# Ledger of designs, part 208: VH-VL binders against q96il0

Target 1, 167 residues: q96il0
Amino acid sequence: APERGAERRDTAPSGVSRFCPPRKSCHDWIGPPDKYSNLRPVHFYIPENESPLEQKLRKLRQETQEWNQQFWANQNLTFSKEKEEFIHSRLKTKGLGLRTESGQKATLNAEEMADFYKEFLSKNFQKHMYYNRDWYKRNFAITFFMGKVALERIWNKLKQKQKKRSN

## First folded at step 7 (VH-VL)

Design Ra13 (framework fv_ebrasodebart)
Fold by ESMFold2-Fast, scan of step 7:
Structure Ra13 (fold): chain C 167 residues (1-167), chain A 120 residues (1-120), chain B 108 residues (1-108)
Amino acid sequence: as target 1 above (167 residues)
Amino acid sequence: QIQLVQSGAEVKKPGASVKVSCKASGYTFTDYYISWVRQAPGQGLEWMGWISAYSGYTNYAQKLQGRVTMTTDTSTSTAYMELRSLRSDDTAVYYCARSTPYKQGDFDYWGQGTLVTVSS
Amino acid sequence: QAVLTQPPSVSVSPGQTASITCSGDALGNKYAYWYQQKPGQSPVLVMYDDTERPSGIPERFSASNSGNTATLTISGTQAMDEADYYCQAWKSSTGYVVFGGGTKLTVL
């Protein structure tokens, strides 16, 4: 069975994030959180004698990861933009500037920000619900192909036993 | 019978906007994504973006970011693609195509295409 | 700005085997898909998941994906197979769908 190697916890480098698995890895590699999605990418190990079915499973897992990364990167961008607009709108309503006298960025208290979080979650509830539905469908497909790969491996072992008995 | 039926040909002037529709039938609309692909006269296929019919989540080609908007109307099983600030190089046949949520880009059924001509 | 490279044209005689290649880094870890487009018609999916054939597509169509090169193979090519063929993949470096430039198959 494939086993996971030692996990390495590294902070993303300054500037552009980089993900590079160990050169001699015989396992899937989990990288640092992506700058935009905040999700950890998985670099999938490719066996020497990967079967066509194993290749299909790996590609499905890679495509699902890409989809998941893009969804959360987009959501985080939307959250950040709407949060900034909410803060600026509320500060204008109060007649306050965007900066304090000390030059620090003006902010809202926890009670005021609670209004934003409640509104954001309510507005995005349906989107997140459908994301979860799609996520489950994708994981079901992955589980299905994992089962097919497992059956293929069991069948190959049974064929080896049959050959051994025949000799 | 699975079918995607698109709106008719459009002629637009530079700077205008166009909105193409794609009506789906024969399957559960909300279980699939709708992608948009265009083809300029005598040229190849160019992917524009896709939209989930159930979540409304969209992903657009970088080249078209800021000019394209994709939407769906679940009550009529119809997808829409609006392209703004039209240029002469936007003249193309615009296709909608169905894709599964499991695998990006498996366009198994296509609409008949909508010719959009942009000229002055 | 990911790229999938196809030859612009391929010519074969009726009954011969046609091979159309598609090359790009995305193909090493993403599925290849193939579409047939005849003049004035919408594209038709002819191969998916590297090697799979949709229902209704003739058995003479087959495909493979090895390393960074996907190949569409049409055995016993017929005049009706004359068309433009496009490969397609999900491009991980851009997170988007990418099409090859297309190959015009001429059967003469």
Scores: ipSAE 0.013, ipTM 0.597, lowest interface PAE 7.4, mean pLDDT 81

Design Ra14 (framework fv_ebrasodebart)
Fold by ESMFold2-Fast, scan of step 7:
Structure Ra14 (fold): chain C 167 residues (1-167), chain A 120 residues (1-120), chain B 108 residues (1-108)
Amino acid sequence: as target 1 above (167 residues)
Amino acid sequence: QIQLVQSGAEVKKPGASVKVSCKASGYDFTDYWISWVRQAPGQGLEWMGWISAYSGYTNYAQKLQGRVTMTTDTSTSTAYMELRSLRSDDTAVYYCARSTPYKQGDFDYWGQGTLVTVSS
Amino acid sequence: QAVLTQPPSVSVSPGQTASITCSGDALGNKYAYWYQQKPGQSPVLVMYDDTERPSGIPERFSASNSGNTATLTISGTQAMDEADYYCQAWKSSTGYVVFGGGTKLTVL
């Protein structure tokens, strides 16, 4: 039978890493930074008595996290790819190899890299603007549902107090 | 009125490529994602991928990786799905569907479908 | 291999309650969505976010999602409800969409 004792890290087909929290955790858990997005995932604890409204909030937060992870994983991969293409192009133009004598990746000076960063930022300006808009929309929705959950919990506590008084 | 209108039926030979269009109207095209779903004759729904009209980000089904490309043209509010290296088992009705920014799997409006037949 | 499992068919008499189940690991952490498809037509969203009904969908449609099983319930089923029904969810860690195999609802 294949060895199953070694702990493994799941990697999503889309390139998003999945990290499992300790199985007996009773709290939300923050994982290490994702390989592709560089963001730290939150793994949500599911209580035994989760209400439908609490479930909606949790799923909304999970979907927002996945959306955010996918955006930054794609953005970081695009950045890395274009950065390498830029460096290779410039080195080729100079007649230089892609590696130094020491075997390190050859790099450009800060002045040359400034050209790349300026170009990348300008090229991706609209994309980042739409990301920020969607980020605010999602956080507004989460805040709204958090308010609804808070009101539900207050109402349930009031109902519980009434029940205790009648006994 | 919110509407997604797809291009007409296609008949292709094995090994060819097909590009299906989906023209959106009645809403701000850049506020929503477009998903592509296909259905082989007598079979269920199979998700192919989605594209964000605002960010350009795409996510494709693993089985179609390397064969599918999704794009958008914001100036015409049109989404495109290109499938390459067609096989007979790619014969299906291809649908586009709209998703909300808050609900990635919310396919609230669907195109009429495009029949793609792959035959020798 | 992980999929959403639906019964292939469900039969009900007019006026009775129809229940269609959908099971899979994705449903524990992601919203369930339900689509109705009649022959020769595009699918129509009938339920979203586990329990929510879109405008224009009759009140006799309801849904739940508990654990890894989502259920679509049609109360007072009518002949016009005869169709194929598909559940859908996001794959938990992948950002992929997964559909159930579909259930043919027969009203007779």
Scores: ipSAE 0.005, ipTM 0.518, lowest interface PAE 12.7, mean pLDDT 80

Design Ra15 (framework fv_ebrasodebart)
Fold by ESMFold2-Fast, scan of step 7:
Structure Ra15 (fold): chain C 167 residues (1-167), chain A 120 residues (1-120), chain B 108 residues (1-108)
Amino acid sequence: as target 1 above (167 residues)
Amino acid sequence: QIQLVQSGAEVKKPGASVKVSCKASGYDFTDYHISWVRQAPGQGLEWMGWISAYSGYTNYAQKLQGRVTMTTDTSTSTAYMELRSLRSDDTAVYYCARSTPYKQGDFDYWGQGTLVTVSS
Amino acid sequence: QAVLTQPPSVSVSPGQTASITCSGDALGNKYAYWYQQKPGQSPVLVMYDDTERPSGIPERFSASNSGNTATLTISGTQAMDEADYYCQAWKSSTGYVVFGGGTKLTVL
């Protein structure tokens, strides 16, 4: 196929995989799990001729990802902190030290930890329900704009067909 | 229907603290964030931070970190903003505003503003 | 310093189109919002999500966001549109909400 000589700018935070599929299409790049949220980030591809509608969809997707990452990073940190505080409090109440004879962190058995997990889940139940509600709202909006972008692309191809001369 | 009503004007000396309240009505208080924005006389808008009315999670402007505290009281649908170690350049009208959590700053309803004057 | 820059003032005759620009790197990756503030009053949201208009805002208000520049456009400008206009976006690096410096629209 002849070289088209197309210019494409790969810029942060757009990020794009340098390995393109055989059809020469470049797509979003998926990174390693985030240190705090444990979720894989998506680095969005910015097409050369991004329309205003496409930009709106991309911004919505990026913002939703940031919201999701922040929620889970905070949740994981809260879990870890409260778990350590529970273990420390329980060991102190039992008159035990924070370290074993081997110098490792002292832990509670599974039966003792069941109280913590039950309390943590109960305490955070409403928070997770609101998270799920917002997650559904965000995905509905993304799906709606994906539909609009698809219609825009169909319309543009139809217009190009009308303007296209013989070939 | 939807209203944010703020506490009255305050006059403070340098080094004092001020706590402004913002009472929400006409919607489910816990479904939205409350942001605080101030405006010095003849100047533009400056964002101070926001608080989740549900979780109490806060995000403060870097320049105010360590001097500002935002809280909420769900039982009264009221948000509070406390600013400590007041300086003359903290003289401003302080606004509370409602925002959708997932929009990060679509401030659709605003309080009437609270004038805080800091003078020696 | 400022992430978003606006012209300090814009003048237009009644019935003409006013354009207020807002420029900054944040606008390439974040939504733009616009607020109208009249003397002694609280700001009012007039445009959100780059191009959307809230219920109750006249159809003569429109907006766009392309590259690093957002534009608020008021067609058939009326005397009642005279006010200060502020753009707003998020700054990802600090989690900040950032406002533009404001533009005083004068209708003469």
Scores: ipSAE 0.007, ipTM 0.541, lowest interface PAE 8.9, mean pLDDT 80

Design Ra16 (framework fv_ebrasodebart)
Fold by ESMFold2-Fast, scan of step 7:
Structure Ra16 (fold): chain C 167 residues (1-167), chain A 120 residues (1-120), chain B 108 residues (1-108)
Amino acid sequence: as target 1 above (167 residues)
Amino acid sequence: QIQLVQSGAEVKKPGASVKVSCKASGYDFTDYYISWVRQAPGQGLEWMGWISAYSGYTNYAQKLQGRVTMTTDTSTSTAYMELRSLRSDDTAVYYCARSTPFKQGDFDYWGQGTLVTVSS
Amino acid sequence: QAVLTQPPSVSVSPGQTASITCSGDALGNKYAYWYQQKPGQSPVLVMYDDTERPSGIPERFSASNSGNTATLTISGTQAMDEADYYCQAWKSSTGYVVFGGGTKLTVL
């Protein structure tokens, strides 16, 4: 059984098999939003002739995606749990049950929820600032490696062209 | 010179808690993650979790969820790992190790280890 | 339990090549890392990013990661290389760190 804080990756269901399923895709594939992070995952295609540098880039992109997914899954889980606790606390303070007379889950109005949002944002301000910094650093690294891969491909074409003209 | 220096050995009774410290020096503490790894006598390495010294964001191993808490104090460049409700099978050497934000598993520098013995 | 499988032990004579394998589905999409641990000491990173050596690690250490199998290779093995070796990668479904079970390298 799943434990609190355990991260799960949502796998896209398919009612009918696709021509190129995610595991055997001929291209990068974009999945449905992960139920915990609300982010759409990218499943990367792995060519058989992948260079070591191309492999490093792909692994960096996959690692960055997992980092991003984990951050938002945990953030959303924390938000949901703290929101539930806040609602229960306020309902008890008012002497109200957790369910309405119709049996539906009791809710708070927008003004009451504003207190929760203010508290949550204040508590998480530093975390979100450092997330943004790390996000930019990771994307800079990916862009840098994409440039290295592009240069490698240009260099290989130039070597082949020179070799053909020298022969 | 990059170093991670851990607190000294602890002896605890079952049900107690232990808090191990890991003091970092020689680098910007907030630019790296700190991971915790333990090793029971004669056994292999077991990852416990990591913490970002930047944001305080943590990820814990599932089997330790609810018993472990990782924190940092940036003013002293120190990471902490608290393990609660100790059992005899928690007897192990506990290591801290540095990871980069881009590679949470590269563990390029390790602390010397802290032996925690849990016995009745 | 680790999702990375290593042989429990490998034995070689001095000067021979030692090969330690690490197998698991995570290795097809994640970097492999290798650590050396001698008795009573902390682990030491000996290989990272599948093929890279940290500064200070002898050139006789090399590594590869192909398919779902990572391999640490020690050429011209010396008595000082006798140690436990652990592979490490990310757990593919959760983004958590996982270690192999470890391999005891004996040089005799």
Scores: ipSAE 0.007, ipTM 0.601, lowest interface PAE 8.9, mean pLDDT 81

Design Ra17 (framework fv_ebrasodebart)
Fold by ESMFold2-Fast, scan of step 7:
Structure Ra17 (fold): chain C 167 residues (1-167), chain A 120 residues (1-120), chain B 108 residues (1-108)
Amino acid sequence: as target 1 above (167 residues)
Amino acid sequence: QIQLVQSGAEVKKPGASVKVSCKASGYDFTDYYISWVRQAPGQGLEWMGWISAYSGYTNYAQKLQGRVTMTTDTSTSTAYMELRSLRSDDTAVYYCARSTPWKQGDFDYWGQGTLVTVSS
Amino acid sequence: QAVLTQPPSVSVSPGQTASITCSGDALGNKYAYWYQQKPGQSPVLVMYDDTERPSGIPERFSASNSGNTATLTISGTQAMDEADYYCQAWKSSTGYVVFGGGTKLTVL
């Protein structure tokens, strides 16, 4: 099973379990891996004077993170389920029980497991290819908005410098 | 011209299943998600789930888990929504809507709706 | 369970400004979207990404999202704007979409 973290009472603005930095933070913070997706959540720093454009970028990044977490949580769950079914099927075919003489869960050797991994990767090749395409599309959108935010910040700095000169 | 065209009205008995189709045209079908939203007579909109036409990845409303299945056929640019174990409270107009992949829940084009009546 | 709350009805005279509110925790970190639905018709997207207007939607439609409250504003309201309006956001913790209960806009 993936590592199980303690559930926090409070949640981050994105609805993810809250993790606190050891001190005041002026930047994004990375949390521990999610139980099912095994991905580290990012807790976004929200500036005091966040612009509407900065808010759109943050919301887009949060939505992309949640989409990514859901995809990998489902993929990992499917992998674990199919792996268990494969092992049980092979043990049944060999006339072996699900437990060893020592009472431990019976397993297959590395060569037999290699067959499962090859089958799983082949079966899921198209799904992973589609995931990569969606991932690129999302990253393009994020990069586009990051560019807009950068231009906004440059423009605001230029305006501010001009105002100081008019003083 | 972007268009979503749904199958015709259905009348079903409680316990039956219904499968509604949604044929897309005027865009690359695999570039968008298809969401399903229903509306009971005189009531508001209720989201049922979405499917990526590209990856086949689905996400269903918790209330409908175990009863709904969403699929796509990329060769015909058609999305399907099958609802099983129908109850009288499933009587509604069922809509398909195109969603932007990077903004889940943004429904920019809608089908005309399919009335599903469940009666004993 | 997170909910998007809308007033059930709003009434306005022709030419006046109508404001329809939508409140819920999701709006603090998620985009708001607005849909117009006339009787017997499919919903139509009228506003997206909190403030953006789709091509073909009149300039008199505008929107904002401030903290937990999104607002759809229709300036110089016309009889043709009479419809049900729904707000929508995404609820991250359950990975699903949520709609507001809808607001019936009446123009005299």
Scores: ipSAE 0.036, ipTM 0.642, lowest interface PAE 6.0, mean pLDDT 82

Design Ra18 (framework fv_ebrasodebart)
Fold by ESMFold2-Fast, scan of step 7:
Structure Ra18 (fold): chain C 167 residues (1-167), chain A 120 residues (1-120), chain B 108 residues (1-108)
Amino acid sequence: as target 1 above (167 residues)
Amino acid sequence: QIQLVQSGAEVKKPGASVKVSCKASGYDFTDYYISWVRQAPGQGLEWMGWISAYSGYTNYAQKLQGRVTMTTDTSTSTAYMELRSLRSDDTAVYYCARSTPYRQGDFDYWGQGTLVTVSS
Amino acid sequence: QAVLTQPPSVSVSPGQTASITCSGDALGNKYAYWYQQKPGQSPVLVMYDDTERPSGIPERFSASNSGNTATLTISGTQAMDEADYYCQAWKSSTGYVVFGGGTKLTVL
């Protein structure tokens, strides 16, 4: 005969068993910040009885997360590459090597680097503005589908509660 | 109403570059992505990349990175795809297609295609 | 690279049901899309978001996506349905688009 409760393995981490309805995403996991994008990934729990609408929402959220991480990973890599190219081009223009007389990596002073930062921000202003517009539109769509899923779950609970009362 | 019209056929020599245009009409150009897909004679569809018409963000197929550049001109509602260092195996019909910003890969409208022949 | 595998050809008689499968790891977590291409023409979107049909596509077209296999089903197949069919999904690890190799549907 199986002992009830005490020896059951839970999918949740060790501790007191916590009851969570399958349709709720209470088992979503949030990871550490990504090395390149510096954004925390979310690993979505897939319920046993995921509805088509819940599947649409989950896939939309996953695609939006991947898009967002790709954008920022690319932006950070572009910044690093252009910064290095800027330093090398300025040193070449001055007739200087990439190394100092002491053998250390050659650098530009703070005033010269300020020119790069100002130019980079100005150059990428429109790109960031359109990114914010796209981010807003994506979050609107996610919120819309979240509302539909919430309504579906409410109606399912009301139907279940009504059936139990009729008995 | 919604239409994507591409530039005409091109014949190029190996090592040359080609730039294909895709003019959108019938919708707000900045509300959608434009994807590029090519098809070699008698072969299947091969995705090349996409560009967001409103953010300018691009994502290219790994095989084509370093050779392809996608751009847009919002004032003319036109997308461009430039492919450099052409090889004979780049001979294909090149398509542009509209993708929705909320459902990436939902290629709901396609251009008529542009045949690019790379020979001799 | 994630691969989407389709049978190279499927043959059916007019009025019969055609089923075209598309298998690949990307389909487990991403939407499947289906395109119809007739000779000399651009592809046409016939199914999106696993199961949805665009306006103008006949009701005899339906689709599903379960596990790592998506299926396009054409009931009461007509001669006009003869075409190449391509499945498509997004690759989860890269954000890139991948197409299946295509299936030639022949209506005899």
Scores: ipSAE 0.012, ipTM 0.619, lowest interface PAE 7.7, mean pLDDT 81

Design Ra19 (framework fv_ebrasodebart)
Fold by ESMFold2-Fast, scan of step 7:
Structure Ra19 (fold): chain C 167 residues (1-167), chain A 120 residues (1-120), chain B 108 residues (1-108)
Amino acid sequence: as target 1 above (167 residues)
Amino acid sequence: QIQLVQSGAEVKKPGASVKVSCKASGYDFTDYYISWVRQAPGQGLEWMGWISAYSGYTNYAQKLQGRVTMTTDTSTSTAYMELRSLRSDDTAVYYCARSTPYLQGDFDYWGQGTLVTVSS
Amino acid sequence: QAVLTQPPSVSVSPGQTASITCSGDALGNKYAYWYQQKPGQSPVLVMYDDTERPSGIPERFSASNSGNTATLTISGTQAMDEADYYCQAWKSSTGYVVFGGGTKLTVL
């Protein structure tokens, strides 16, 4: 009997496996932003005859993506928690409750929040500088392997043309 | 000559904390991550976490979150792993290992190991 | 412990080929790494990036990673190869790094 539509279920909680690229895609696809990191995951196309070098590049790109996703998910969580702590502290100092008379969450104005943003950015500046260095190193490695894959593909095309000529 | 040299054996009582050091030499310390892996007597390898020697960015095994802290001192090319609230099942040989920043999970050089015994 | 599954032991006669398998979903999209550990010693990296051999590791060591199964192959096995062997991969859902349970290779 023919199969009728199955209810779709999310796969493992990696982020990447949950978006659905168009069928018959022969290239990489970019998904929606991840809930925690706000970064868009990339679904890497696996060629039918993937070489060992192509596999190495793809795995490097996947590992780099997961590293990047985890860094920003953790950074966003830290920002949110410290922001809430700062707001609660300032409201308590002012003698204000955490909620308004209408039951809405109490907030600080832009001028008051400027102190928090300035402090958070200063505190995390060095961490972001180090993140940028690690990100640069990873992209250098990816570019290097992309070059090697490109040379391999050129070499294979040249071999195919020579074989066709010399047969 | 790449070497990772760890601090000596420790004997601790339950509830105490231990801090193991790992001194790197023969390479640019900030170009690599340091991972910590432990091995209970007669058991397999258990990953504890890693730290970037450059950024200080850490990632800890879920089982050890809240009890472990990893740090580095770039001026002495030394990594540290502190484990708190020690239990008898924390008795193990603790290893540091060098990991590449581009391909996490590749441990190309290992320290000699530090035996930590937790007993009352 | 680890989500990577290895046989607990493998026995081989000197000169024979030993094969140690490592299975887990992570291996379909992640590199496999292999470590050798002799009694009282630190682990030593013997294979990385699925198929690559570090400088100083004998040519008789080789490895592959196909589907969800990585395999370490030691041809012409020698007494000095007797050790525990661990596979390793990166897996985000359990932390970044996971090890297999280990395989004791006995040369007899």
Scores: ipSAE 0.007, ipTM 0.583, lowest interface PAE 8.3, mean pLDDT 80

Design Ra2 (framework fv_ebrasodebart)
Fold by ESMFold2-Fast, scan of step 7:
Structure Ra2 (fold): chain C 167 residues (1-167), chain A 120 residues (1-120), chain B 108 residues (1-108)
Amino acid sequence: as target 1 above (167 residues)
Amino acid sequence: QIQLVQSGAEVKKPGASVKVSCKASGYDFTDYYISWVRQAPGQGLEWMGWISAWSGYTNYAQKLQGRVTMTTDTSTSTAYMELRSLRSDDTAVYYCARSTPYKQGDFDYWGQGTLVTVSS
Amino acid sequence: QAVLTQPPSVSVSPGQTASITCSGDALGNKYAYWYQQKPGQSPVLVMYDDTERPSGIPERFSASNSGNTATLTISGTQAMDEADYYCQAWKSSTGYVVFGGGTKLTVL
């Protein structure tokens, strides 16, 4: 294959500036799942000739990813912590230790755990509502800036065509 | 020349609040996060949180959640860290440091530090 | 859970190689960073992204990250390298930061 060989690659008759990075070599890296959020991070590629608008879009996408990762990591940690606190509190109320006679971690029955889940969901209802609202707002903003970048690229392409026009 | 210049030393009573400033120069302020790290006398480094200078998005250390607020003023390229309900164990040198927006943890430039002493 | 463990002190003779380790499960899939702090001064980034050296840091500084142990290596150690060294990693992709406890390097 030409891309893998040491041979020179033919230049596509695209009318694109030779300073534009090869599109095939531009890629975002997908990282391993975060152990707290269980989401895969995306490592964004930064082009050498990135425009201010492209930079703004990239930063918005990066911050949205960070916001999303933080929300789910914190949510998972909060769930785990509050679940443990609930179990400890209930066992204390019953006069029971944190470990069973066999040395295993003490737990509650399904009905008692159902109470915890109801409480957790109710307590976090507003937080999840704000998350969904902000998620939509962020994705709208990303889509909007993606549109602006697309228009910028079209305008730059038209500008180049006009420069080559004889009159 | 990239530089972070912090406000001067503060002496506060328990229960008071302190607000430390960090003025950035030599780079596009909105391209980087500002992180805050403190160091109690003779102790190690403790991360407090960071703020995006572009969006104002923050992430705070869990043990400081509810007591710390980080803000920025892009017109003056200045970051602020306010710590409330001060206790004697908040006595430390407080540093601001520049970090990359994509959480690679490279605190590549640090302020000179601000000593905050909490005593009665 | 994710903590970084460093030896509290390391001693080396001038001209010898110093090795400072940093261990934690976060290092298995996160980059390690190293900072040098001299008395009365701010920390200085000396190594980043496991193996990379910032401009202005002497070539005698190098680092690695293998498994869950990162190592800072200073070859031909000089008196001016006497300082506290801190490793650092991101606890999660969301930006929670952890520092090692620090290692006091003594050059005698």
Scores: ipSAE 0.006, ipTM 0.501, lowest interface PAE 10.7, mean pLDDT 79

